# Ledger of designs, part 10: miniprotein binders against Protein PET54 (PET54)

Target 1, 293 residues: Protein PET54 (PET54), of Saccharomyces cerevisiae (p10834)
Amino acid sequence: MKASSKAIKLVLDHLKSTGRVLGSVESGNSATISEKTASVNKQQQLQEKKPSVLQYRSYNPYLVKEDFLSILPENLYKKRGQFTNELDFQLMKVRDPKYFQFKDQYYLFFNDYNSLTEYIKLTKHSRINKIRVKMTPLAQPLPTLLTKLQRYSKNLYNAFRSSEQYFEGLNEKVDVSGEFTTNQLRSILDSVEEIENKSVLVWNIPTKLRSHDILNYFWFYNIRSSFKIYWDDEMKRNLRFISFENSHDAYRFKRNYHGLLAKELLTLSEKGDAADYSLEMDDSKILIEHLSE

## First folded at step 19 (miniprotein)

Design K4 (from J2 with F24Y)
Fold by ESMFold2, look of step 20:
Structure K4 (fold): chain B 293 residues (1-293), chain A 102 residues (1-102)
Amino acid sequence: as target 1 above (293 residues)
Amino acid sequence: SDEVRRLLERARFLLYYAMWLIRYAEELADQGDYEEAIRLFNEALEILEKALDLLDQARKKAEELGDPSLAEKIRDEMKEARERLELAEERIQRAEQKLKEK
């Protein structure tokens, strides 16, 4: 009873790719030190200001930083796929704050507006997966975007801890800062990524399987939390959040169960009667999203 | 209102589910399982049509409440949902062509 291996191989490819903001500082003791020192201090101050943001719409949830770096002219491309300091950016996959679902877009956070403008210029004729790139500046106030990120981060943190904290936290006010620096944004995105690496979203686990049944059947996974975050009574579809103590278990879970018929899981868990299942449940597939992919 | 909010939340949930059906169907098509891929693409179309119906109900209610800015945002969301319909239809056509070439 294994899930499709192709989707799992895509997760491995995404896990291998990692981008970093390259904020390098030249140091020196030469006679030009006062002007060079002032230049270095100005660059550090620029890196600590609010990010400049590009939006990119795509239905493909598997894009990684390398996909956005590889479309630059080759003379700007470094070994390891990292961008130069002035044109470097931080990539964010945009997810719905409540259901953690991919929103068909990405944000690229640049250190300053000049870097953003240069990236647009250099990539305007490029393609990702044969689709012409159209990068646009952020079409909403930056504080609005940052509030959504804070909401997402809090909801995900709560879900990672428990069902009760997730549902109680949906109504809680999020502390709003009027400003995120690039370093503060990176810190939040890194902490979110840590939780995403250990979490999956699962469509269509049969509702007969309570959280206790899930823990019992999947005993060989170190499940941290598991609960249903949504159910549509008319379509008889549900979405379950499952988190693990480590990212390897999240990866294995998707690899083994993505694409499995839901009725097969009921049978394997010893909770379902195959005759009852065929009469009362359709042929839905278990679909699994690893949040770090 | 609460009615508009409920309609929108359910529609968005269905839109998310339809996209996962499309992504999995694309995976199956890449593996050469075109018949199952077509079945899942068609299921996604049915889900998308239901989501559009819910969005249309929400848009009408927003207009009744005298909230044209909300109604316009819902029209934008309906446009996105129609683009997903077109995506699924395009994928069906590609999968059907691949099946015929076999």
Scores: ipSAE 0.747, ipTM 0.892, lowest interface PAE 0.9, mean pLDDT 78
Fold by OpenDDE base, look of step 20:
Structure K4 (fold): chain B 293 residues (1-293), chain A 102 residues (1-102)
Amino acid sequence: as target 1 above (293 residues)
Amino acid sequence: SDEVRRLLERARFLLYYAMWLIRYAEELADQGDYEEAIRLFNEALEILEKALDLLDQARKKAEELGDPSLAEKIRDEMKEARERLELAEERIQRAEQKLKEK
């Protein structure tokens, strides 16, 4: 149990250490840039590494790596958990870096372009959940994808800590100075998975339940952070982030409150002066996404 | 423009909410609660229409500001919003058909 907290701290300390504010060294020295002859050093055209990322568009937020393995010919007669992965890809669910919402797409990261092309060839006529597979090589530059992923990771980590850290961190630049390695991708994905397992997105929590009131109202959950990410006063809709100290509480929270009417949640509050709730209580349902799902 | 940014942020929020309504309505339809599923799909349609209106307002303002590149990006977002509208319509039709088969 004690070993996991050290690994997280090391990744976080590494993310903090790269935040060196390059102080503007005002070094004024006017050194005469001698016109040394532009030897045409062969800029090895960094052969733009052919994209090794597949994009899959889907409105289904619940796809896992096994769903993408199941469509391989080698897995046609195998059960879940027995799937082979000779092509060795990583799956990433694409979420909004600010609102953490699913963006109706997945990325499959292959080790090389040949593995990607073989996967396309093998799956071209397959179906995932009765939907025809339509995968496309990612047209976006990999650095742009990485910037989004790093922003997501940072914002999620900040949200998991506090509302203040989340909102302050939204305006901070993300430094993408490092060469993207498969190991860095894996490390980022593993780091977000632990937080995602402990975090939920909640629609339509009654506005009367302020963030401080939520911790008291849900006293039987070990809530770490709770705040509104966004709200629309005209539509009376709001999105809240809630994090927990453990994944079991996150799961129980979804199970207990997903699909309840927002008004039913208020009647469960012992502040049962039901009388002053004569305001047109939105018949909206509480919708809960567990971020690991 | 700050106004274009606010319109886009609001539209995107509504699009995310509508997709959650659709997903929850699909869960209800899979449980056989087609009436409530249809109600929620229709609510999702209304929200998607409002999101499209906000996107169109943002597009017009981007054009007025002389930013055709932003206007084109908003048109792409409007296309994605229409694809979600079509999804909700298809889900309604499917739920209505299953309701008639009961």
Scores: ipSAE 0.756, ipTM 0.899, lowest interface PAE 0.7, mean pLDDT 83

Design K6 (from J2 with R6E)
Fold by ESMFold2, look of step 20:
Structure K6 (fold): chain B 293 residues (1-293), chain A 102 residues (1-102)
Amino acid sequence: as target 1 above (293 residues)
Amino acid sequence: SDEVRELLERARFLLYYAMWLIRFAEELADQGDYEEAIRLFNEALEILEKALDLLDQARKKAEELGDPSLAEKIRDEMKEARERLELAEERIQRAEQKLKEK
């Protein structure tokens, strides 16, 4: 985490130094702009539009920074693990801001575009888990990315508090008028990580189990919030958000129930006669995602 | 329109669910339970085909409403859904190969 904060801080410092050059251009506009000054300003504007962020697509939600470091040449990998060169980066997992689902992609934040380019070159023919890597520079401006992170953070925080806060907050505008600082970004990421550690998404909890039934059956877990974030009556599938007062409960909840037949949960919870649901409910399984995984 | 929005929301929900079916089926295949893995991969295929049908309906409706920008966005989502369908098909072939090696 501190390594991720350092890389983000350096990116923000680069943007700040670019702003200082823009301030100098204002002074130059009191006189005729030279051909050389116009060329420098054009190059600076191009750098401001080019992201120092790589996008990596993967269906595997369990990748960590080591997975992206290990594909560098062995001598560079060992040296890079000390974060002493220009190839240092911060890794971020991308999730949908409404349903909190992994979007099959990661972002790698580099200190500058040259570092990004060097990483692409060194890893162009590499594989992660036998899958050829395809690293693509992200076109989005950094403020747009930070606004999306703020949206995600707000929705997740509201879900952690209650169903009512989550649904009421979905259409609220996020505050994007403030300055984007290294400390602000780090604070957002730390808050998100803490909440994700205490939260799970659960597919296919039987519809007969209302929120109070879930709280009663799972009483020995310290559940903070539990509600359906989406359901489809025609397809008979649903997604439930469940948060806990501590991360250990989220972890063991997944370990204990991931893959359980949904109809068996009805039997265990005393909410259904097995004969009632065996003919109507399919063999769907409880599928659980721990958000910090 | 509200109809297009509803179709897109249902399709996206199904796309997320299909990916979780694929991930769980891969866990089962790693444990050597290839027959159950194949059943779950096939369920994921069925869900993906439904999602593609909903996306295609939404695309057609967007074109009828004269919104080509929305129709293009829906075509991009359909491309992503087809990539997931190809993933599931590849996984089924891998699991079937493993069964033959037994």
Scores: ipSAE 0.674, ipTM 0.862, lowest interface PAE 1.1, mean pLDDT 76
Fold by OpenDDE base, look of step 19:
Structure K6 (fold): chain B 293 residues (1-293), chain A 102 residues (1-102)
Amino acid sequence: as target 1 above (293 residues)
Amino acid sequence: SDEVRELLERARFLLYYAMWLIRFAEELADQGDYEEAIRLFNEALEILEKALDLLDQARKKAEELGDPSLAEKIRDEMKEARERLELAEERIQRAEQKLKEK
């Protein structure tokens, strides 16, 4: 419980300390001008480390690093797979740390601010998928971004293991120790890649299919974990996480069931006793996101 | 408050779902199934309107609680929800135009 309040307090206390510039100088008396050379303590202005992260907003969840390289002048006449990256950046798709949903944005991590500014300059008039490029320096502090990424990584690892570990782990604090390094970012991204390749998010699996029934129903898939992340009974919508022991099953699962009517899944199960399950089944489509997409 | 949090979680969930509907409707439109695409875009609009209502309720409650910083964050989320609504409307108009060209 207690440690979240300290971080907020530190940010608030830092904001309060800058407000004291309007101290009324009381007119105190004529004490002798001893020329003590006030060593200007160079307050190391914590040079607010100029942002080395670009934000790109897009509703397209399928952008890859190559799409961001393709718009560089050096790549104008190159084919995909021949793109150079002289500015060296890491692409990150931004996902919700709890629900794993794409947040309609990408981050480009540059090694320094000069590389970031050069990339902006080179791409200012470019288009990605016919959309005019509009990138902005990320205003969020890097530690806040790391905390979100570490939370995403931890929650995804927990979800990949079990529902119990996922739900328990949501309440756990993520300790962000250390300075943000590009190597730490790369290490976190590499660590989730295998899990993302084995994991899908599924909308609108029929609520009648319990988590244990999912494994039996999808018996031809090596399912590792399956549980509801969120549900809205009023809207009859639900989001499920499903992980597999291999990426091939995750891919096949999306390919086979994405876009099907939710009711079509139940009719495939009910080849046994035609219990008069009132077909007030939601005409909703099953929508599947593969996390590596 | 727990109530503001619940409203925000529900609204965000609906926003995520609406975006998935929009993406799937775009896939259908790209396949030339404009009628079904328009149906799903309209469903996405209705869901986005409901998400906006939930966000507005959350905003009002945040104001009543005397948390103007939270109310401002919710206004930003409402802006993003409106941008998605405008996207869905643009997609409907495009699909309707394509349907008339067939």
Scores: ipSAE 0.773, ipTM 0.906, lowest interface PAE 0.6, mean pLDDT 83

